VHH binders against Uncharacterized protein DDB_G0275255. Designs and how they scored, part 12

Target 1, 266 residues: Uncharacterized protein DDB_G0275255, of Dictyostelium discoideum (Social amoeba) (q8t2u0)
Amino acid sequence: SSILKANFYYKVDWENVQCFVPPCPKYTIQKLNTNEKSQKILDFIFPNGLNKTTLLGDESKTLIVLGTTQPSSKFPNNATDFLVTRVYKSLPLGNKQTSTDKYYMFGDNGTRCKTSPCPNIVAALLNVHSQEIINTISQPYEKNVGFLDSVWLSSKNIRSDDFGLIGQGTIKNGVISISNSFIYLPDPPIKCPELPLLKCVEGNSMTYSRDENRCLVSPRCTKFGVCTLSIPLCNKGYRLVSFPSTELNGCPKFFCDPEFVNKTHK
Key: E = the ipSAE of ESMFold2; O = the ipSAE of OpenDDE; V2 = 0.75 times the mean of E and O plus 0.25 times the DockQ between their complexes.

## First folded at step 6 (VHH; framework vhh_7aqx_2)

Design v9D (from a3 with S105D)
Fold by ESMFold2-Fast, scan of step 6:
Structure v9D (fold): chain B 266 residues (1-266), chain A 124 residues (1-124)
Amino acid sequence: as target 1 above (266 residues)
Amino acid sequence: QVQLQESGGGLVQAGGSLRLSCTTSGRTFSSYAFSWFRQAPGEEREFVGAISRSGGYTDYADSVKGRFTISRDNAKNTFYLQMNSLKTEDTAVYYCAADLVYYGDWDESRYDYWGQGTQVTVSS
């Protein structure tokens, strides 16, 4: 019977080089949390639903991929391809990384406490067999990014192994200080639920709430209130999205979402 | 902490179906991701399938994709492997495993919690 090789997590890098004779690999991968030398990659084979052209190129330097190497289908003795099972993209406007940073996923260990801090989070190193218990994930994005959907980001941290994120950071005294978070793609990973069609009486309009997956939920007919809000400007790498909000009596609620996630509300 | 126990193994004809169960003890079942591994005689353990903590993500080895389905029932503290269109090559001892994080890397060394194993024999 065939033995399946384990998949590993890699940071992607690229250089646009002139090449006269194929094969011309222009990508490299570096195995996370290890001292292994980087490997040249000719091509990446992405899962269905991901746009290779959008993800590769200069922006490939923002990617972490899970997968395995295989001989190139076109140059089997001279080049290596990479079969991708998961893709993660760095969230813009993190903090400067440090030399002590490592890459982690997080899980809930089931511990419940009456007071904080509570040692209820497992921080699991990628590519090495090591886990430790922590009590707090400290991330920079809510401070660095105006109008960020904090419910969405908090959900990604809580569900790190479940279409969430990879955290790059340093653990000290039970706290991880995140420098960069890498978001699982596509986001949302599953299509938003269908909303029932509501016909509102004259003078009322449909309003919504937003869930942790950035989906519109809980449609209601609401009589519009007075709206006096100015339109916000989003930081570079983020795009403005809005929807008529139930909690704001039909007035638009604004968020700055990462540009690389689903653009259906743009 | 979690303890795992498999059931549902046995002898089945090629083309048949079998459902394996893995029952856990403890009130933290919903905090774990679960996987199935198998080991044929004289071979190392290989990954079969996995289900995430939420149940929203499932993963399968290529050899079983489309034939096997993994599911979980948090109310019963049990997760399942539904095996359809069984082949003689599926003959193995099947092990369930649990971890607080599902890495997606199919590496058995990640798992500290394992069941005892249940024999599945597929005859021609």
Scores: ipSAE 0.538, ipTM 0.798, lowest interface PAE 2.4, mean pLDDT 85

Design v9L (from a3 with S105L; at its last look DockQ between E and O 0.63; V2 from the best seeds 0.00; counts 0 for: pae O 9.9 > 2, unsure alone 64.0 < 65)
Fold by ESMFold2-Fast, scan of step 6:
Structure v9L (fold): chain B 266 residues (1-266), chain A 124 residues (1-124)
Amino acid sequence: as target 1 above (266 residues)
Amino acid sequence: QVQLQESGGGLVQAGGSLRLSCTTSGRTFSSYAFSWFRQAPGEEREFVGAISRSGGYTDYADSVKGRFTISRDNAKNTFYLQMNSLKTEDTAVYYCAADLVYYGLWDESRYDYWGQGTQVTVSS
């Protein structure tokens, strides 16, 4: 049978050090939730559709990758490459990390409750065989980021996304306090569906709702409303997006989306 | 907690097709990601394929990619492995497995919920 090396989750780091004789690996990977020593990497082989230069050009430590090591194609006896299966990038403006933080992926265990708190979330430690039932994921981003699409972010935890988010945080009394969330790329994972073209009668304009993937959906003709909203400014790392909203009677609804996610509407 | 039961194994000639089913009971089917593993005589258990909770993502071992397809039917609480272009080296006991998280780590030690296995024999 084919021998396949095990995949693990790693935090990517970048260091520029003097190197006089090739190979000159400038990247390191550290296996999440373990005390395993970091390993030097010469090159990363990314999945199709991801911009390697953009992802690896940032000197900040913002990437988590799932994958496995393999001998370098150029230096097979002297260097190691990393074959990437999944890439996650941290959302800007999280909270300061703590020494007790661990990296988790979340699932829905199907439990439904009439009262809160409800123990319906499974928190799975990356790279180790350990899962814990929790009742609440406390994200810092709704507080730290103005106009964040909270429906989009919550969908990445347990609602409709399969593996869209890795959370770095600490669990206490059934609650995880997230310091940093990492978003699976590309986002959205599937291109938004085409919208039907509607012709509206005089006095009406085409309006939309936004779904959990940041896609415009449910086009309809809505009578013009009075719009008094000022245009917001987004925090660093986020871009302003807007669309004529059905719920606001055609007035623009504003969101600040992460700059590293794909645009879903103009 | 979830219980898994395989069916659809049997004898088939090389080049033939077979469809395995895994029926679940207990917990909510739609909460689970599912995987197939196999164990040939005298060998370790190996990953075959997996399907995410939504059904939007699938992963396969290189040895079966392009020949096998995993799918799920939430209305029937069942998921499937469609095996095409079968080879003698596909002879194994096939096991289904479930997890609440689509981890991407295709390690059998990670899974707590397993079926009992179904034999597939491919003759030349």
Scores: ipSAE 0.659, ipTM 0.844, lowest interface PAE 1.4, mean pLDDT 86
Fold by OpenDDE, look of step 7:
Structure v9L (fold): chain B 266 residues (1-266), chain A 124 residues (1-124)
Amino acid sequence: as target 1 above (266 residues)
Amino acid sequence: QVQLQESGGGLVQAGGSLRLSCTTSGRTFSSYAFSWFRQAPGEEREFVGAISRSGGYTDYADSVKGRFTISRDNAKNTFYLQMNSLKTEDTAVYYCAADLVYYGLWDESRYDYWGQGTQVTVSS
């Protein structure tokens, strides 16, 4: 009986893939948190809305995929494709080497505390039956990535929906120290709503706030004041974004967004 | 911790419908993905279907695809298995299971919490 194969999380690698006889696999996948042998994949079948070319670019080992293997449609007897259900992309963290840390997803365990520390997070080890209660997720990005939207990142840590991040890290004393975070794609999962164009009175300009999905929200008319001309530089792998900010009295607010996430505004 | 309790099982004629419920305890219902399994006499436990945390994704065994539907109601801390067009081969003890991580659903060992099961009998 044709039974659907189980979906698991895999890290994708396309470096040093050797093939002597066609069809030639282009990728290898390694099942996360296991010592299973890597598998050769001819091609990935991505869900709609994701650009294969942008995801499988120059930087190997930056993708985690959820899915299952299947015989290749083109070469069912000779090659294997990977049917992708979900994609996660590594958030760049400078020139740091890849960590051997384990991979987790996080959930709220329902615990509520009045005082810290509060063990209200469950860290679930991907692909294996294991979980641990933790107090805090320690992300390195705020410290190491200039002008990163910390609200955006934090909102991804613990999710009740399917759009949470994968955290690679180690757990000690109730804290997971993240070495690498992988963001669910597409991000945002739903397109930002269009905002009406406000007609502001003379001397005022339209300003915005930014929500946890990096969408501009709450358009307002604000008197345009004197702004500093300091424009930040983003770390490698990040693009500079700016918008007139209500918080800054009409001056541009800057963020460095990962290049692989969808633009949410001009 | 999550406590799971199945209900809604019983005797039904072939071609009939039955709706199973799995009620969970605690305030963490929304944090978990849920699955249904079943075990027929003399057979191994098999995956029936699953639903993601958000409810936005469902998966089913081929044997039940198109006939069974899983849904969840976060407000009631309950998820369901709607079984339509039941067959005699659907006779089994049905178990609900919960896991923080949705995928790997075909592996029984992946799930942290299990219900006690409810008997479903489909007569000819």
Scores: ipSAE 0.006, ipTM 0.250, lowest interface PAE 9.9, mean pLDDT 86
Fold by ESMFold2, look of step 7:
Structure v9L (fold): chain B 266 residues (1-266), chain A 124 residues (1-124)
Amino acid sequence: as target 1 above (266 residues)
Amino acid sequence: QVQLQESGGGLVQAGGSLRLSCTTSGRTFSSYAFSWFRQAPGEEREFVGAISRSGGYTDYADSVKGRFTISRDNAKNTFYLQMNSLKTEDTAVYYCAADLVYYGLWDESRYDYWGQGTQVTVSS
């Protein structure tokens, strides 16, 4: 037969309503970038390593899932489950979405220019056949989030692997203005390499830099300098992390990482 | 723009194996997910399998699961379909296609870039 079963990207929503007769599906999915009606979902089957309770907690409308529906394992004739292939979760403190926002993934189209702006980015509209060439991805989070790891976030815009973000935004004049970015989970998708322990001479301590995957790298022994005494606070939805920084002569470098990503260092 | 060319098709006995290749030229190969489709005479084109940008995700049509394996070699700008335990119903023209987004199971309307096809014939 010509029947194809296809995966789609869906936004997840839910509300906690009282239900007296099973099955009692409280979740809905809506196919991104379409006007298709929402569909009720009883349960999600997530890939191993993801905490289902945390992902489907009280914060609705923060998840995008890739996958397909299947009959419920408990109520196969009366309910629908969702088999999840990938999960994305929105960064806190985006901008309010607009009615023109759509959902995109981005790629490098190989164009290189001598002049700016350079139309070297493909914005691929999810679920539907449409692509658009743009020159700029504009993120709201550097302005909205103190101590954001901007190298980490910018590395997610266009990647050579499968772990790039989904951007919700509006394209105008070759620029996408992103309202919300949805981060592939787990992050990092590959566990950080373990570092060798160094024994430093007295007066020195082990220091690091942090790469675009939030992993500590390049361990060195560094003579301690005089450090600023203030410790920042993170916005709601972010947690404070720090490490002894080679760049700062052993003084702590601080980031505010999303609470929903994995810790990569103490 | 991605130029795709299939190769490795031919005649094989049922139960045998073939490996198809899809090659590209250009610097953007690693930015694309790829898929194989096939079309038997008188039938609509059907999805066979897909591979993500990094090769970390693969997906297959039910009819080929366990028998076919998709892989990619970004250094050679090539992705592969290893077909084992071939059956006469696998006889078709096989096409490779490219897209920025990995969907896994997907219909042909989502792909802008297609190869010209390579014939696979499985004799009984």
Scores: ipSAE 0.311, ipTM 0.714, lowest interface PAE 3.4, mean pLDDT 85
ESMFold2 (binder alone), look of step 7: mean pLDDT 78; pTM 0.802

Design w2S (from a3 with R27S)
Fold by ESMFold2-Fast, scan of step 6:
Structure w2S (fold): chain B 266 residues (1-266), chain A 124 residues (1-124)
Amino acid sequence: as target 1 above (266 residues)
Amino acid sequence: QVQLQESGGGLVQAGGSLRLSCTTSGSTFSSYAFSWFRQAPGEEREFVGAISRSGGYTDYADSVKGRFTISRDNAKNTFYLQMNSLKTEDTAVYYCAADLVYYGSWDESRYDYWGQGTQVTVSS
């Protein structure tokens, strides 16, 4: 009989040790926020809808997984597999900086304030039973990644989306300074709603806003204004997207979305 | 901060259905993620299912996938576990649990708010 094991959060890494006798595990997992010994993993069993070939390999070091170990189906006495419940992928920050900071998940505690700072955020340390109240999440991405959708990123911290992100960072005086963020996959977690097929009167064109899931919403007929035709260049790891914006009088609004998230519009 | 109360337990025949309810009082219901756990006699408490704060994400133990459905009703301050195709192995005391953050973890030690439990007995 099997005893049900609790799921824990692990960082995935590549195993470069020579192996002369199979089974030869290619990966290791390290339990987040603990000093537990790294474990070698032969195979990962991913949830439906995620392509493990694109997520593993050289990019495996960018993954955090939630799950549990189990004996290998092929080598039950000699190797360990990992049953994955959730996957998070590192949001590129340009420079490859490694961090030893602790890993947190965030929630809104419901506190309402008239002045800042407001202690309205719960910072929950992963894998250990520890939580603290903070007032501010300081993200490096909005300052260092051009054209990043800040509404999308902010919503993943504490609002509207419980499958948002894991933040790696340091807390001082009620403020967490994030060194790395890991985005829940797939993103968006729910497919965008269908856009209406209505036509605008001559001289006007359909324009949109973008919601916190990167979906086009609020279609409106807008008379086109004068547009700037310069096209931005995205940071490595990001792809350029655009849409006719209501707020820009029909002119294209540009965003740089992470390459690993699902496309929401063309 | 939040208080939880289970209802809807009882005796049911194998192959039958039962719906458990967990009503909350105290803090705002919509601020919480919710989970169901169960404990059979002589066994450790195990995860059954969870629903996120938004209701957009649900999670289930492999033993109940396809048979059990978790849902929430913010207007009624209640969340549910709909149990279908019940088996004798589903016999246990069922507990509801709440936290401000849904970790995705099936670790019971992370939850500070628990109901008192409701008995479900599935006869052959």
Scores: ipSAE 0.367, ipTM 0.680, lowest interface PAE 3.3, mean pLDDT 84

Design w8T (from a3 with A33T)
Fold by ESMFold2-Fast, scan of step 6:
Structure w8T (fold): chain B 266 residues (1-266), chain A 124 residues (1-124)
Amino acid sequence: as target 1 above (266 residues)
Amino acid sequence: QVQLQESGGGLVQAGGSLRLSCTTSGRTFSSYTFSWFRQAPGEEREFVGAISRSGGYTDYADSVKGRFTISRDNAKNTFYLQMNSLKTEDTAVYYCAADLVYYGSWDESRYDYWGQGTQVTVSS
C-alpha cells in the first residue's frame, strides 16, 4: 500500500544546539560517498536488540547507519526521523581521514593464488553502483591499539557472514589504506555457543581458544602452569578481557576489546 | 559468473501458500548473498527478503514479516521464498537476485545478477 524507500548509508553527526521551541533536532546525517547536503534528524528508530541509549547523543558521531528518512511521529509536518536498518560504530584510535577517503564494504571474490599479491577482494563503494578488485587491506589498528584481537578484526573484512565492517580509506594500485573501520552492531552478530559445564580432575582447569567472533572454543582440561603476573593496560575506548588459554597452559590470555561490543563470556 | 532462474509461481487463492525457488548455475553458490524482489504492474520494483552467505542472517520487508521465509540449500545450489497467508497485494512478478557483497537490501541497482522473474497472482 505504501511505496518503499531505498536505504542508503549515512554518517551521523550531533550538536547540542540551544532550541527553545520544539522540535529540536540535534542530529545530522550525510549520505556517504556523495556531495548531497546534510539533513537534520530529530530521532532514530533502531531495530530490536540494540541499546538505543548507548548509541545516541554525542556517541552518535561515531555511527554509520543504513536506512531511510520518514516524517517525525511527534512532529510530522516539522521534523524528520530516521528508520535504521543497520548500525556500524567506529573503532577508536584510527588514523586521521584524508580528502580522498571513500567508504567501502569488502567481499571475497573466490580467487585463489599461489603467490602474492592476489586479486581476491571486491571493494564495493557504498551508495553507488561501483566495485573494484583489490589485493590488500592495510589497517592502522594493529599498530595503534595494544592487545587488539587481530584475528577478530581481519576476519570482518572478508568473513563468511555479510555483517563485518565498513572501511573508510583510499585505494591505490590494488591496495586500500584504511583510516577508520566501523564495526557492525551487535557484535558478535551471532551469539557465541554455550560452553559445556565440565569438571576437570584435581590439578587441572578448563582452558579455551578464541575464534574470529571472540567466542571461547575448544574447551579442554589442562594442568596448571606457572603464570606471568603482568596485566596489560588497554588504550582508551577498549576493555581488558581475559580467559584461561590452552596455548598458555591455563594461564590468562589478554585482549583489549572495544567497549561497545558485547561480552562473550564473563 | 552466476545465472539465476526462478520457478514455483502461479495462481493461488488469498490465504494460501506458494514456495518459490531460485536455482543457480555456475560455481561458488556459497559465496553469494541472495535476495528476492517483486514488481507489481505499474509499480517500482521493491525488496522482499534477503539471506546472507552463511544463511545465518535474514532480512524482510515490513509488509511480509511473519508471512514469508527465505532459506538456502548450498548442496542444491538453490534458495527459496516460502510465502504463507498470501494477500491480493502480494500479486507481482518475483525476481531473485545475487550479490557478492551485502551492501544494501532495498536498492535494486546494487545487484549484478538477476533472474527473469516468475508471476505470482493472488485472487480473492
Scores: ipSAE 0.014, ipTM 0.459, lowest interface PAE 7.7, mean pLDDT 83

Design x6S (from a3 with G56S)
Fold by ESMFold2-Fast, scan of step 6:
Structure x6S (fold): chain B 266 residues (1-266), chain A 124 residues (1-124)
Amino acid sequence: as target 1 above (266 residues)
Amino acid sequence: QVQLQESGGGLVQAGGSLRLSCTTSGRTFSSYAFSWFRQAPGEEREFVGAISRSGSYTDYADSVKGRFTISRDNAKNTFYLQMNSLKTEDTAVYYCAADLVYYGSWDESRYDYWGQGTQVTVSS
């Protein structure tokens, strides 16, 4: 007698439509990798810890959600709500991009090689029972987005937790060419550890490294170096962040982080 | 590429506890995400719980949340379902399943690797 609906991945769309009498559903969802008819959605019920106001609205077109439909709590006979299990948000890449490429999630098949390329990646189609082995994920972000944290992005594929990224792309000759990447939210998935306080001697300053979750780690006392005064400009949709870097002798290291991810330091 | 075998089923009274184990063969255990499903007589298979490759993420069906706990032991090539506060409606054949990708989807058709099942009977 217990009913459990399977969760599916959907692309969210939003249109400001004329509506004089509620309910006025402004959203639609389209099941990824299928030709199923789009569904109207009145409201999304997000998991705790996500800012619904920031995610929805005109930015809703950048979202992929995992979840299932249910009758509206406000209009149970006239509208449908969506119960969200996971949320992914598109990484900006210059101009607004729309692609008809298929959506994939990636895994590690355990194969280990002495030379590259190595066929160690499983590319699994979302919502369809189909997967294939590939050797390379080719993404456009590092080439086209200045000062992007490439260690952070690379960790989202098969090195980060099991579902850190959805890739939209085309596979040819064991290589997926990504047209859009969608980042699991919240990011980072767990809060950064608190940093211990170090008292540095005169001439030294506290410096850090950055981990794959964009957290400051490995605090050290480092002697002063000579710093350049050049400050980068970030691409649209990205926010400039900096920290005193151990590898740069205390000079600021700059990154352009997506605006929609949580801040990990000031 | 992975073979699964359940153990730990049996007869238990309502309110009791059982721990199911699923042992895998081969050296690829750490590459898989694991799930438990169950099937009562005359019903379709339904999702019970899942654990990611890293063990950092777990999902549960609403009917078992707070009562069941899934865990994995990579050193033993085994994962577990600890079932507490058992109810008569928990009576079913329990199956373990494995996939290389933790989809978050509870659609049984997505899993290529399944155990043979172990019977759990909860009496009142």
Scores: ipSAE 0.383, ipTM 0.694, lowest interface PAE 3.2, mean pLDDT 84

Design x7F (from a3 with Y57F)
Fold by ESMFold2-Fast, scan of step 6:
Structure x7F (fold): chain B 266 residues (1-266), chain A 124 residues (1-124)
Amino acid sequence: as target 1 above (266 residues)
Amino acid sequence: QVQLQESGGGLVQAGGSLRLSCTTSGRTFSSYAFSWFRQAPGEEREFVGAISRSGGFTDYADSVKGRFTISRDNAKNTFYLQMNSLKTEDTAVYYCAADLVYYGSWDESRYDYWGQGTQVTVSS
């Protein structure tokens, strides 16, 4: 039986090192919400299904990882590797500066209210045994990122996606103001269901709705309307996606999805 | 607040199976994520497995992956640990734990709600 070390959440950083004799660790990890000094890491061991080269490369500074350190497999007395259990990636927000805000995960305490605000959200500090009840999560993304799928992002907080998001922010008077959100990878965490094959009669085309996992759902044959929508430009770090929308009478609905999430439709 | 009570422990031969149950009372069952931990005599408590509030996500310790399955039944206010292909090393007191947030941490200090424990003994 294996004896396991406790998992903690860490921010990943990276810098080039001039090194003549291995090991040459170029990564560092910093334990979130603590004053512990950063640790040098030679290599990361990722869960199946994640592209390590894409995630680490130049984008490593946007990662939070859950996991534990272990002696390097190649240099056991001279270097440290990191065994990764979960990966989260920063959701881009324009010219964002580095934030020193605390890192949280969210839950639902079961409280139900007829009027707002309702104190139904649990905000738990990562790595520290501290939780508090809040009533509102205020996010900057819907206001500042054009064509963002708000149903998808809202589902990551406390509904249908228990660990889908880490929020970095400040709590005041029961409200957390998010400065940075990190999305659990892979996204979606489960592959989208296969759609039934339907043939539409002449003059009609297949149309869809999108669910909270960015999956196309509820296929219908819809008679096309005239479409006058301009093609939007997405913010840096986002890619344009479109699908024939049932709610737009067959016309394309556009979203700007993060470039690092998996494609759910073609 | 939530109260947890384990059942289903006992004696079993190596290669056998057991199903542990953890029954909850108090606050809404569906609001909680659940975990199993175990502690062998003279050892520290270690993580076994966890299930998210929705039941859509599960985590397991490497030592039990492929052998143990965690599940939940919201209608019965109970969650389970199905233990297959038991080994003598699986001998321990098994504890269930609950939290309103599914952190995926193996750190036992994160959990405020614990059961009393149920003994599992695997004989060679």
Scores: ipSAE 0.454, ipTM 0.746, lowest interface PAE 2.5, mean pLDDT 85

Design y35A (from a3 with S35G A50T)
Fold by ESMFold2-Fast, scan of step 6:
Structure y35A (fold): chain B 266 residues (1-266), chain A 124 residues (1-124)
Amino acid sequence: as target 1 above (266 residues)
Amino acid sequence: QVQLQESGGGLVQAGGSLRLSCTTSGRTFSSYAFGWFRQAPGEEREFVGTISRSGGYTDYADSVKGRFTISRDNAKNTFYLQMNSLKTEDTAVYYCAADLVYYGSWDESRYDYWGQGTQVTVSS
């Protein structure tokens, strides 16, 4: 009979420990929402398409991984590797975690309401078979991060994205207060489609909208107005992006995107 | 709440193919991740495959990987298990399952709703 190995969600930690005789595992994993003892890991095997340099070493402290353990290929009797199925990275500038925080994924339960708040969100506790219905996800990033793409962030919670995000937080009275959100990588999960070529008449230029995956969409020919421009500065951990916006009559629209996500369009 | 009903089971020769369907009623189909599980006589239920809410993630048991494909059709409120290159050891009752969690799982305890099962018999 085949042995099926379980995939679980783990928070990653890392220490540059001194070690004189290999193997020298520098990572630990802690199963989310459990009191299980942390495990030492020598190497992570990531899916294709991820930049290992931004995910390994000290940067691994910002990661949640879904996957299974397996014997090390280099030291099969003395060390353990981790086969990664999915990886999530924390957004900079969350709030300090509380002792009551747990890790959740969110889904739409299909409920339709005439008034708000509406109990239409399922909060599913990771690694355990437990869930509850909530009405509101309260996150710190739109307040803490200037020029954050709120359409992008909200789409990660309960919309069309498969994996979107993991929320760390506390539920009270049907509201989850998020301390930290972890974004599924790579983001976007599928490359942005190529933009169709438009021929604009003289005096007009190409303008765009942005979709929930941070892709430029809906190219239009627009007669540019006069723009009074101040260029924003992004908070640490975020990168300024801009594009000529249809809704701003060709004037640049600015967003601060996380530095660790894939570049889409300028 | 959702109700699940399997169809498409039956008798097939080794090396043949079958497609199982699971139709849903109740809450919005697009709200669920789905799984297939099977149980041979006298054995415990085992995982077969899973598909996420959007269909972008699938996972399979090693014993069926490369032979079975799970898919979903949101317009028909139906999801499928396409079974190719069937072996006699694939003989089992096949169950479909739904999870409101926004990911697939091998762990049967994570599925909230279950179908009644459909028999698949593979003869030599």
Scores: ipSAE 0.013, ipTM 0.377, lowest interface PAE 7.9, mean pLDDT 83

